# VHH binders against Probable 3',5'-cyclic phosphodiesterase pde-3 (pde-3): the designs that were tried, part 6

Target 1, 352 residues: Probable 3',5'-cyclic phosphodiesterase pde-3 (pde-3), of Caenorhabditis elegans (q8i0p7r281to632)
Amino acid sequence: RYDTRELDTDPDLAETAVWSFPIFQMSRKHPQTILSRLTYNIFQQAELFRIFKVSPIKFFNFFHALEKGYWEIPYHNRIHAADVLHGCYYLSAHPVRSTFLTPKTPDSVLTPPHPHHQHSSIMSQLSTLELMALFTAAAMHDYDHPGRTNAFLVQVEDKKAILYNDRSVLENHHAAESWKLLNKPENHFIENLDPAEMKRFRYLVLEYILATDLKQHFEIIMTFTERLTEIDVQVETDRLLIGKLLIKMADINSPTKPYGLHRQWTDRICEEFYEQGDDERRRGLPITPYMDRGDAQVAKLQDSFIAHVVSPLATAMNECGLLPILPGLDTSELIINMEHNHRKWKEQIELE

## First folded at step 17 (VHH; from v4 with I32F)

Design b4
Fold by OpenDDE, fold request of step 21:
Structure b4 (fold): chain B 352 residues (1-352), chain A 123 residues (1-123)
Amino acid sequence: as target 1 above (352 residues)
Amino acid sequence: QLQLQESGPGLVKPSETLSLTCTVSGGSIRSFDFYWGWIRQPPGKGLEWIGDIYYSGQTYYNPSLENRVTISVDTSKNQFSLKLSSVTAADTAVYYCAREWIDTEGWPHFDVRGQGTLVTVSS
């Protein structure tokens, strides 16, 4: 099914280093294999096949099975998983301000980057096992998503909600089911890890997936902010925390993308929300805010999401130098795009 | 094979509302990947984008026409429609409906379009 030579020369995959990665264009070309193709490219770039002696056969078996397990729904589909994976790669691969490599004073946190400040990539600071876990978790993080929120599942007493005691229902489901898939002999691409590596790999994958639950959003940001002056990449718990920030940022990255990408993600998530609203209506439940198809409030939804969810994380990461700044720019492309998109939504609200 | 067909009156009086419908066949309008747009070509001029709609109802309009344009979608009929109010002679054009994809910068690209229908604004 897969030709690695073709994958190695795919011009679309050559653009993985840009934040404006044309994820939807790639999806239109490869609607059934976008996730496995992108994952292969990223694993190759990080030399994970060589380092961990990963079987290409089992690799493709797993990731193709994984992407087939994503539902054909507007937002939480294999394209979203691929986008989150791309985000994790981009954020880890590019040089960032090395504030976590050297001790910093409290006053230095507010100081703009000096032109002579040393830069290194997050990828260079994480172990290869941590990287493999991060990328794998990104691909897995929304596996078998039903297109409904945790709150909805709890409200209707879904069997998943009961199974996981109304705690991070979806994230637990994604992690458990994708891991079962990975454990199938034909999919077990981590078979050459030693027992200690296997245990750590699972631990990391679970931590990353569970970190995507928005219920923990501010707690994770607060934890990072509180430790900011003491962050040390030599400490495993700090590396884990950094990895959590990356996957979280990637998971909510839509407003930080160029407008064309942001527009499409916005329309997709709105449709998925409307489908939940329709389900709530049919069940005689109150319709969740912003999920009423008959009362569309897209601009207000995005304004709120950017102001209260995306901006706090992006700003925190930017201030500590975790967001890449490309040559020729004074500010991270993520921040530039977020501010531009947010301004457009604010203008739209004023017109309504 | 996906096909689009424009329908509506070919003659509209000044100050009235131009109304067109696009019927989609050979595929569903409920597509995650595409938008449904209207474009026009006045005599002797280039193509002008009017606006588009996502199947869930989100609309995007050309700023120059935004105050006069309404695009709607009926997924049950596999149709979407254009209304252009307060028409003048400047609105005389061949009108096309099209399936669109959006690039990273937000520009529409026309994947498939109808044959077009001439709408003349005249007294």
Scores: ipSAE 0.919, ipTM 0.966, lowest interface PAE 0.5, mean pLDDT 95
Fold by OpenDDE, look of step 20:
Structure b4 (fold): chain B 352 residues (1-352), chain A 123 residues (1-123)
Amino acid sequence: as target 1 above (352 residues)
Amino acid sequence: QLQLQESGPGLVKPSETLSLTCTVSGGSIRSFDFYWGWIRQPPGKGLEWIGDIYYSGQTYYNPSLENRVTISVDTSKNQFSLKLSSVTAADTAVYYCAREWIDTEGWPHFDVRGQGTLVTVSS
C-alpha cells in the first residue's frame, strides 16, 4: 500500500523544513494520503520509528484510517491536519533564540549573548515521547470535523454538544474518536510503549488537542506570559505549555504563510463558514457574523482574526524567541508574512 | 474529462462591455483545489492574466484591469463569466477560460483551458 522508498525520495516531502511547504500541491498529487505520507516523513526525521519500535504496518493503518475519517469539506479536512502537523514540525525543528532554551551555564549569565550562540531547537528540548505525542495530536486534532463551529453545535443541540456538555465539543469529539481509532489492534502503533509511557502519551495527546480550542486561546497565552521569566524546559509542565503554543500557532498559521497559501486557506475557511451560514438560515437561526454568503466580508474577517487571534500569539512567541528566524533575516518569516498579509487586507477594507 | 468552453459575441463596439461565459463540463466548479480564471492573448502579444474566481465567489483581478473587470460564478449552471467594460481596440484578443491552481507565492497556473474565442473590438 505504501512504498517507503518512494516516500523517502518524494520531492515534496524534502521541503518539510520550509515554512512555505507546498501543502496544496502535495494534496493534489496525493489527495487521499497527504496526511499519512507527511506523518511518515516527520516520524522518520525524528527517528520515532526506531526509538519506539513503531510497526510501519500499524502506523500506516492508523494514519490512513485517520485521514479517511476527515470529511471532504473546504477547510477542516486532511489537508488542514497535515498543515498543522507540518507547522508543529517546523516550529519545533528549527533553531530558536529563546533564552530559556539555552542551558543556564554560570558563564552564560556574564557573557552577552554572542551572536554565534548556537540556538537550540524546541525539538531538542522535548522528549521523544512528547514529540511523538505532539505530532500525533496535530494529525488528530480535527478528526471527523463536521465543518461547523462549537457554537453552532451547541445552538442546535447536536448530539456531540449534549455528550460533552457544551464544553469544547469538537475538541473532545476529535480526541475521543481518534483515540478509539488508535486503540484498534490493527492501528495500535504505540503497542511497544510501556504502560507508563502509554499513559503519558495519551495525556499529552489529549492536552494538545484540547489546547486548540480557541476559547482557551488567551488563557494559554497569559499563562505563558506570566511564567516567561520562570520557564524551565527541565520542567514537564513547562514543556507541555510550549507544546501547546506550538500546536496552537500551527492551527492558526494561515496568515503567517506566504500569500499564495494564505489566500487559498482564506477562501476555503470562508466557504466553510458560508455553509454554516446557509444551515443557520435554513433553520431560522441568526446568521453568525461573517458567515453570510450574501454579505461576504472576507477582508474584515481576516483583519479581525489576524489582529485579535493570530498576532497576539505570534507576538508572544516571537518576543520570547520561540519563532524561528532564518539565516540572513532579522525577523521571523512568520511575522513578515503575517504583516504583509494583514496589510493587504487593510488595504482592501479601505477600498470597500 | 474536464472541459471548458467559452461563449459570447465575437464583436464588441468601442466603449461597450465585453461579456463572455465559460461552461465547465466533465467536472464541478465546486472544487476546493482550483480557481476559475480568464486569460487573453492579444494579436502578436503574450498571454495576459485577467482574473480568477473561487467557487464561493471570491474574486482576484489583474491590477491593470481591476477597475473594468467583473468575474462571476454560477455554481448551479456550472459556469463562470467575464465582463470587461469600456473596451478599446487594445482589448482585441483571443480570450480563454481556464482552471487554475495557485502556487505558494500566489501565481496562477493553468492546467485545463478552453479553446479560446476571438473577441474583436471594432466600430
Scores: ipSAE 0.911, ipTM 0.963, lowest interface PAE 0.5, mean pLDDT 95
Fold by ESMFold2, last read:
Structure b4 (fold): chain B 352 residues (1-352), chain A 123 residues (1-123)
Amino acid sequence: as target 1 above (352 residues)
Amino acid sequence: QLQLQESGPGLVKPSETLSLTCTVSGGSIRSFDFYWGWIRQPPGKGLEWIGDIYYSGQTYYNPSLENRVTISVDTSKNQFSLKLSSVTAADTAVYYCAREWIDTEGWPHFDVRGQGTLVTVSS
């Protein structure tokens, strides 16, 4: 059980605004409650309890039930859910330099300067309902993940693949099962939303979770890039698109973290991949590339992942000013870390 | 309750291979959260990190030693091992195995350490 006074004074939770948040150290202190504790802190920072009249009891019932439903597997566990939630908070909470988040100045009239000229955060441009949906979706996004890929589930004709007709199998599963959990009366922390808010909240949560299917990765980046010159934060679909970029960047963040965090996420995903490869071997199936523990190709996997998946998204966000640049830095620390980690992997490949 | 115990020869001839095994008891070597490391303390010097291994088999080595070091894990025996080839008198040290957690910058922190075993390199 939770004590909100303890949570409000926990010094480790005070560092949620730091990209290098020590998620593994925090999870070792609270191995069964890392997700609910972090979600509580973030909801408090965004004032979501006050604005939506959220019952703390139902809130903790839901988020604790949610974190219990994550499996004890190396990567797709409750720590990953908390890490993605932290990423969504960090990326939304800090000022960014994007011009489309700045109030537009009429061409014929000068806007008076403010005494303190400061960039806007993405959080300040999203509605409060959109923020609650984004953070809730981040917590839900991998609920009940079995540590196998969509392609594997399709290949073995898993019942989830049959149910969802091979399309975003896991992501549909995460969304459906976590929503069922939320709808239990004891968990229903959104009970005070009016019917229009409820319909909108459900729509947003589903859109954010489904956006985490990497099959949609380049389509989402392309849609954003094509829309970029016309993007307007007063348009709901443009705000949704920005939110999708946030949860996607958070979901694949590890190459943009300091080396110590990146190393740990890499070792965890590799072991989970090897567990799938072992399962494929037992079934007499071809072993998926990079999933054979007898033929480890970690540096090549990471070089490819960074070059073809992470860097395209991070670069697109950086070039339009959507990545925070903290005081005292010349560029986003996400870019700095990614370039450092990528160079280490490329050097390792040259030694092989 | 987790315990680590080093075992292996205490005397190794120059140019040969130093070989140690660490037996883990009171817990499983298959841990998502921890790494399994080797450190040493040469006479009159501070502690020197040799390297570590994740239970998947992934290793990380001190660059100054990496051409001579092999760390391996046997999850079925709940053990991990160190081999250091081409030893010289400079490799004389107390060798410890340890459980590590890794900080955000990548530095190991040892939360459980073995008793240590002196390995002397001499003819």
Scores: ipSAE 0.749, ipTM 0.908, lowest interface PAE 1.3, mean pLDDT 91
Fold by OpenDDE, look of step 18:
Structure b4 (fold): chain B 352 residues (1-352), chain A 123 residues (1-123)
Amino acid sequence: as target 1 above (352 residues)
Amino acid sequence: QLQLQESGPGLVKPSETLSLTCTVSGGSIRSFDFYWGWIRQPPGKGLEWIGDIYYSGQTYYNPSLENRVTISVDTSKNQFSLKLSSVTAADTAVYYCAREWIDTEGWPHFDVRGQGTLVTVSS
């Protein structure tokens, strides 16, 4: 089903190093295999196949089965999963100016920070197991998404909401079902991990997926901010926290993308919201704000989302030097794009 | 095979509203991947993008025409339409409807378009 030679020479996959990765173009070319193809490339880049002796057969079995389990819905589909995976890779692979990466030598308290802050990547600070868990979690994080919010599922007493006691309903569902899929013998690409590694891998994957719940968004940011002065990449819990920030940023990255990508993601998420609104209407429920197809408020939705969700996380990460800055730039591309896109929406609101 | 066909009057008086409809056949307008756009080519000039619409109803217009342009979509009929108000001789052009994909920078690209229809603005 897969030709690794073809994958290794795919020019589209060569662009994984850029933030403006043409995810939709790739999807149009590979509508059924975008996630598995991208995952393969990223695993190769991180040498995960070699390090963990990953069976290519089981790898492709799993990730192909995984991407088939994503619904054909506007936003929470395999393209979104691939985009989040790409985001995690980009954010981890590029050099960052993080102060956390400089070993605090006792003598360094007196020496003014030498301007030559050695830029290191987050990837270089994480273990290979942590990286594999992060990328796998990114691919899994919205598996079998029904295109409805947690609040909706709770409101209608969906079986998933009942099963998971109205707590992180979707995230628990995604994690549980994708893991069941992984445990099938034909999909078990982690079979060569030792028992301790397997346990750790599962732990990390679950933590990352659950971190994508927006209910935890501010708590995670606050935790990070409070620990900022004490963050040590040698500490496992701190690495986990950093990984959570990465997957969260990747999950909500649309406003930080170039306008063309941001536009398309915006239109897709709005359509999915409208579908929920339609469902709410049919059920005689109040329509959730911004989900009424007959009263579209896209600019206000995006303004609010950027101001209250994306910007706080991006700013926190930027201030601590966790966002990549390309050579020749003084500001992260993510911040530049976010500010640009946000300004456009504000202008639109003024015209309305 | 996806086909697009423009329909509407070929003659419009100055200050009136140009109205065109695009009928899509061989595929659904309810596509996640594509936009539905209008472009025009005035005599002796290059192609000008007018605007486009997502099947959900979200519209995007050329800033130079934004105040005069309205694009709508009817998913039940598999059609989308263009209205251009307050027309002048400068709006004389061959008008095309097209299926569009958007690049990373937000520029429209056309993979399928209609045959075009000449609209002349004349008293």
Scores: ipSAE 0.909, ipTM 0.962, lowest interface PAE 0.5, mean pLDDT 95

Design b4
Fold by ESMFold2, fold request of step 21:
Structure b4 (fold): chain B 352 residues (1-352), chain A 123 residues (1-123)
Amino acid sequence: as target 1 above (352 residues)
Amino acid sequence: QLQLQESGPGLVKPSETLSLTCTVSGGSIRSFDFYWGWIRQPPGKGLEWIGDIYYSGQTYYNPSLENRVTISVDTSKNQFSLKLSSVTAADTAVYYCAREWIDTEGWPHFDVRGQGTLVTVSS
């Protein structure tokens, strides 16, 4: 049980709205509580405790239980969950340049709009229930991850793969198990939602978590791109689609971070991959590409990941004005960092 | 308490390979949060970062030494090693192994350091 007065004044959390938030330094100070502390800070900044009458006791019971259920593995741990939550907060909290996020003005066919546009944030366009669902889903999204891929779980006929019929195995597992945890009476911080809000909250959380399955990556991007000219923030399904873009970008954010953060996430995911490759070797299975510690191909993996996964999403969001652009910059720092990191990996490949 | 101890020859002939091993005790080299680095201090000069390694085997080297340096790790022995080939008198220095954490920009910070070992390059 935390002291909320201490958390309300914690200087380590003062810079949550910075893309280069020093997540690893913060986690070293609070290795067992980084996720619950960050979630509290973000809920407080978004006024979710007040709006939904959230019990701080049940809130901390849930989010601490949630973070304890993340495994002690290099990448898919509670620090990653906190990192994705931070990304969702950052991407939603800053003004963006997209004009389709501006609420309709009163009907005035006689007066053209001003040439200067005041930017609004994605957070201001989502309902508070949708925002709470997004942040909660981010914290939940990899709960009880074993450090193995969906393909591996299918290959070895893991019980989770059998249960979910080989489809979005991990993502279904994360959603189901974190929801069971939330439903325990001592953890049920959403107890004061009315029945319609409860049903809507569950629907949104499930949709956000399932959207993190990379099998759906390009379909989600294409759906957004095809819908872009007709996007209307007064339509619930359009707001849901925007929220899916946020959690997806946050989930794969590492190449868009400053190099020091990107390097650390890369080294962590590679070691987790090598642990799977070791397991495959012990089982007499073919070793999955990029997962053989005896044949490291890190630069090629990262070049491919950036070129074919991260860049398509980040550039789609940037070109329609959904990425924050800090004062003094001509484009999003996410794009700047990604291009810098991508050049470093390409140079490494040329030297090999 | 975590301790780092350098070992290896204190005298190396020019054109040969300098070889040092760092033994980690009081903690595990298998750390998610930290890297294992080599630094050196030539006589009368400041510290120079040589490179580091993650316990997976991934290495990062000072570009000025890149073609001569190899850092390796043996997690089963809780050790990591430095090899610097084709040495000259300019490589004479006190060599330290260290535990590092990496900041958001990518700069190493050393929070635990070995006692250091002088390596002299001479005939």
Scores: ipSAE 0.792, ipTM 0.919, lowest interface PAE 1.1, mean pLDDT 91
Fold by ESMFold2, fold request of step 21:
Formats: structure tokens, C-alpha cells, sequence
Structure b4 (fold): chain B 352 residues (1-352), chain A 123 residues (1-123)
């Protein structure tokens, strides 16, 4: 049962704007409703109920049905979905120093630059429809995930791999099944969008979910980097690209969190990997690297993941000013945490 | 309701290995959300965290003890264990097993604890 008065005053949800949001503690309090509660809070903060005339009843019907459809597996569960949603909110809600979010007006008066320039948030530059699509996509993005990789599903000729022709198998599955769930009349919280808004919303949600396929990771980063000097936040396709960066950073956020959160996500993904490795052994397949519970290589896995996946994205976003920088810090706490956690893993490798 | 029970020898000779087992009942050791830890209390002293283990086998140890400590888990028996090598009289303590959760900074918090078992190191 959802009581909107209780949700609007919940002091634990007041922390949604901090990077170190205690997602696991919140989940222990509300293990079956963490995603719906967090989504409600974020929709309220962005005024999406008012702007789009969203029925709270259909809203909770959908997001609760969505969170119940996440499996009880160590990593790709409803807590991860909530964590990614929180990351999208945090990254979009805080002022950032990016030059392409700060309007420039020609000025013939010679005035020295002032250090007190007002910064804008990414949220203030996206349309409200784009925001709703981003947050909804974050909640949906791993729906019905079985705890196996795309490569595994292709190798064993899983029905999903056959249906999607080996291309972004899981991501297509998440998008298709979550959309079917949304279209049930009792869940259809977007019923008041006009036809143009509906078409646009569907397009955006699909683009955000599909962007989470790590096979597209470097292509998305390179597209952004090559276009950086031409980025214009008033251009719809440039805003889409920025939104893709947000959901991607949120999806792989763990190394950029304080150590206590990073440690827990690491232990969870490793166990899920070991479950795949056990399945591979039972099938007589070669065990995928890092997935053999009898040969744990956690520090090497995390060093590689940070160096080759997380750091390229986080660094690209930080160098162009898209990561929030808290007052009193010289750089984003995401970078600070990532460098700290990366050093810990590298030191562990040297001791081994 | 979850119950934790320590078992093992109450006397250990110097330079040998202290070995304890914790049996978990009323719940599964296979938990996404919790870790399984060992703490000890030397006579007249405060509690000292020894280390913990996730059910996957991943361990975390107190740096002051890590060269001597091994924590293991056997999910088929719903048990986890402590081995502390090369013991001295300083290792005499009441040893507790506990279920713990980890905060955002990485500090363990114990929400269920065994009754404790005294282990004395002497000849």
C-alpha cells in the first residue's frame, strides 16, 4: 500500500539528491517497493504528475508490476533498477559546469569574466517529456533480466537470442516486455499524452534502454567526443546523446560510489557471474573469464572494468563539465571515488 | 527467526590454529543483503572486528589480523568458519559470529549475534 502523504514526507527519500544515497538500507526497509517509491519521489521532484496529468493509481500499478518482474538474483534485480534511476536523477538535477549549457550573449562592453557564473543543470535543459522518458527508461532498463550475459544467451541459442537475431538481445527484451507491461490499461500512466508526445516518448525510451548495451559503449562515447565542439543543447538529437550518457554512467556507476556501496555491488555481480559459470560447467561449455567461482579474480576484473569501461566514460563527461562538482571540491566526487576504488584494486593485485 | 551458534574447541595451544564454526539456522546463509562476520572481545577489552565473508566466498579482513585469518563459507551446510593461525595468549577472547550489513562508507553493523564462545590460548 502506497500513501502519498507518507511518501511526500519520508525523510529517507529526502536524500535522493546525494551520490552516496544509501540504496541498500532503503531497500531493506522496502524490499518489494524500493523502485516504485523512488520513482514516485523523483516524478514529484520533476513535477511530472502535474505536467502530464499522471494518475497516481496507474503510476503505482505500473511501477510495482515492473519491480516485481525483476528477478531475485544478486545484481540485476529491482535494487539495481532503483540505483540506476537514482543515478539518472542525481546526474541531471545538479548544476554542472559544462560550457554548452551556459548561454553566451555577445557583449561589446569589455568586462572581465566573473568566477561566480550561474551554472545550469542538465534537467533544466531537457524537455519534461525527455525527463519522463529518461527516468522511466532507467526503471525499465533491466526488466526481466535472467542473470546471464548476451554472449551466453547467444551461445546456448536462448529463445530471446533467436527472436532478436543475436543483436542487443537482453536490451531488446527489457524494452519489449516492459513496454507490453506499460500498455496494460491498469498500468498505462502515460494515457494523457497526445499522439505526438506518445510517439516521441516511445522513441526516447527505446533509445535510452538500447544505449545500455555495452557493445555500443565506445561508439556512444566517440560520437559524443567527436561532436563535442558542435554540441547544442537546443538541438533535440544532442539532448538525446546527453541523456544516453546519463543512463550509461548511472548503469555502470558502482566504481564511482563510496567504497561501501562499490564493495556490495562488486560482491553481487561476482556471485551472479559465478552462477553463469556454474551453468556453463553443467552444460560442458568453457567457463567465461572471471566467472569461475573456483578461481576468483575479483581485483583483476574490477581493475579492467574501471580502466577500460568506467573511466573512459566518466573522464569524458568530467572533462567537458557534465559531472556535478560539490561545493568545496576541485572535481566531481565520482572521479574522486573512482580513483580511490581503482587504487584499492590495483594494490590488491600487487599483493597477490 | 535467525539464530547463530558458535562451536569449536575452547582451548588452543600457542602457535596452533584456532578454529571455530558458526551454524546458521532459521534462515539461509545465501543472502544478497548480508555478510557473515566474526568479532571477538578479549577479557576487559572492547569488541574487535575480525572479518566477514559474502556467501560467494569473498572475504574482508581486519588489516591487523589479515596475515593470520581465514574465513570460509559452506553454503550446503549453512555454516561459515574462522581459522586464526599462530595464536598467542593475546588471542584469548570471547568469539562471536554475527550477521552484518555494510554501510555506504564500508563499516560493518551487526544485527544478529551468536551467544559467544570463550577460546583460551594456553599450554
Amino acid sequence: as target 1 above (352 residues)
Amino acid sequence: QLQLQESGPGLVKPSETLSLTCTVSGGSIRSFDFYWGWIRQPPGKGLEWIGDIYYSGQTYYNPSLENRVTISVDTSKNQFSLKLSSVTAADTAVYYCAREWIDTEGWPHFDVRGQGTLVTVSS
Scores: ipSAE 0.809, ipTM 0.924, lowest interface PAE 1.0, mean pLDDT 92
Fold by ESMFold2, look of step 17:
Structure b4 (fold): chain B 352 residues (1-352), chain A 123 residues (1-123)
Amino acid sequence: as target 1 above (352 residues)
Amino acid sequence: QLQLQESGPGLVKPSETLSLTCTVSGGSIRSFDFYWGWIRQPPGKGLEWIGDIYYSGQTYYNPSLENRVTISVDTSKNQFSLKLSSVTAADTAVYYCAREWIDTEGWPHFDVRGQGTLVTVSS
């Protein structure tokens, strides 16, 4: 189960820095351990075991317990958690062309410097504690998700909705339950953090998980856009804002993936939506739009999601240079893929 | 273990509809990870992908056939089916049902398939 030598030599895990990482193929090989395997690889790449003296035993105890607590449902499962974690790693690990992350040119005596020929990664600008919090939060962010929306839980007066007063019900639930799991002594891989580090780590994890509530989506984008010219990576709150953009982009990444990955995530979320619609019908409630399996409107759902949710975030990040641009490309592959996938959905709507 | 079995008429008249059913046994058609597809092989030719279906009912078809093809699923019977309308002699082939997984670019890969059934289009 916990053979780190095998994990350190797995050539498939060596490709985690590729946006088209074949998450479903990897999950078929390791259906019960995809999250713990990926988290281990990423912690090794960021040297988090060494820096924070993380016990591998407690690390695997926690992340394996975490991945077992994800439900066997089509979309909000351990594969999605691993996919979001991969997205956070990819988006942070590659050099980006942002004006507020570019190292200053050391001299400029005769030749004007070319802007941004040497670029830094977001990972190099964050502290190691902030990185550990981001990656841990990504793994936790949907823990114990029941495959129902916040609105549904509020409408049926679920116990979680009562507890959290209808506010970010699922996101608070994910954070609280995963933190309880982490605090068990056998799972407590952060035991060597000092008290100040522990408080900061908890604060960051909570902020990252809560940022995934789509009710906050446009407020976070607006805050970033309004502060863009004044962002200073030496300011902790500005680094936190950048980290929130990363986990949000990773959380809704599928339209920015190659078509084969996007199609699979789409089919999975649609089936989970139809399960909610069936539940609504059984309860005598109105069926939520797009959740009626007897009236599938997949292309319209995806067109709307891309146009109104994914594209605003991806475009804002791309225009300020926060999306990686790989050698040989004129723009981010995320944008290229999103435009391709969006065009396919629009064509499907016209055909129907 | 998981098995797929094609069934349906082996002889179909020109201009009529070819109809096949695939019965899945030893496993559930309700799978998050897999799609359910149809392939055919005309005499002396290579394999041709016809299309596939997710258990929710979402279908994907070969563009060359899409106006004549309907694939459907009945999860209560653990079955999926193919209908190909307006057949001609060119549709004579061995038809296979298969379980598929989809790669990152969108190409289907068939990891389990049936024995195949010959369907002849003839007067």
Scores: ipSAE 0.805, ipTM 0.926, lowest interface PAE 1.0, mean pLDDT 91
Fold by OpenDDE, last read:
Structure b4 (fold): chain B 352 residues (1-352), chain A 123 residues (1-123)
Amino acid sequence: as target 1 above (352 residues)
Amino acid sequence: QLQLQESGPGLVKPSETLSLTCTVSGGSIRSFDFYWGWIRQPPGKGLEWIGDIYYSGQTYYNPSLENRVTISVDTSKNQFSLKLSSVTAADTAVYYCAREWIDTEGWPHFDVRGQGTLVTVSS
């Protein structure tokens, strides 16, 4: 099923270093294997196969089984998982200007910031185990998603909501079920980790997946902002926090993408919301705002989402120098795209 | 094999509304990957994009035509339609319906289209 030589020469996979990664083009070419192919490429780039002696057979068994477990729904499908994985890779791999990523040498307190401070990547500051956990978590984070919100599942007393006591229902489900999948002997690509590494790997994967719950969105941002002056990449808890920011940003990255990608993601998420609205209607429940197919408010939805969810996180990360800025640009591509897309939605609202 | 077929009147009077329907066969309009678009070619001119629609009803129009164009979709019939109001002689063209994919920058690309139908605006 997999030819590693073909994967190593795939022109789409060569574009993983760009934010405008052609995720939908890749999906059209590889509708059943986009996630496993992208994961392979990222693991290779990070040398994770070599470092952890990862069996290619078990690797492909797991990630193919994982991507097969994503539903064929408009938004929370294997393409979204691949997009989040790509986001995590991009945000971690590129050099950033963050001052807390430079090791505080005792002598650095007295030396004026040399204008040529070599920007380091977040990837260079994380351990290889932490990176493997982040990328794996990104691939897993929406596994077996039913295309409904946590609020909906709680409202209808879904079996998952009952099982997880109405707390981060989906995130717990994704984490638990994907881990069960990983623990199958044929899928256990982490078999060569020592017991301590395996325990830590699981801990990190769970923390990253649970961090994608939007209910925790502002709390995580606040925690980061409050600790900003004390952040030390030598401290494990601070590295974990940074990893959480990366996966969160990747998970909501649509408005920060070029318009063509943002447009497609917007249309997909709206359809998925409409499906929930239809379900709510059938059940005699109040229809959740922006999920009524008969009263489409796409521009207002996106305006609100960008203003209140995406912008706060992106701005916080940008101000701290955690967003990459490409050579020749004064601003992160993420911010440029976000502002452009947001402006378009505002203009549309004015016309309505 | 996916096929698209345009249908509607070939003659429309000035100031009236042009109405066309595209029937899709050999595949479902309910596609996550594609959009459904209308394009036209006036005599002696190049192709002009009119607009497109996602199967859930989100529409995108050419700004030059936006005030006069309405595109709709009927997933139950596997059809989508074009209405162009207040037509003039300038709207005389061969009209095509097409399946579209969108690139990273937002430009439409056509992979399958109908044979086209001539619509003449004349008194």
Scores: ipSAE 0.917, ipTM 0.966, lowest interface PAE 0.5, mean pLDDT 95

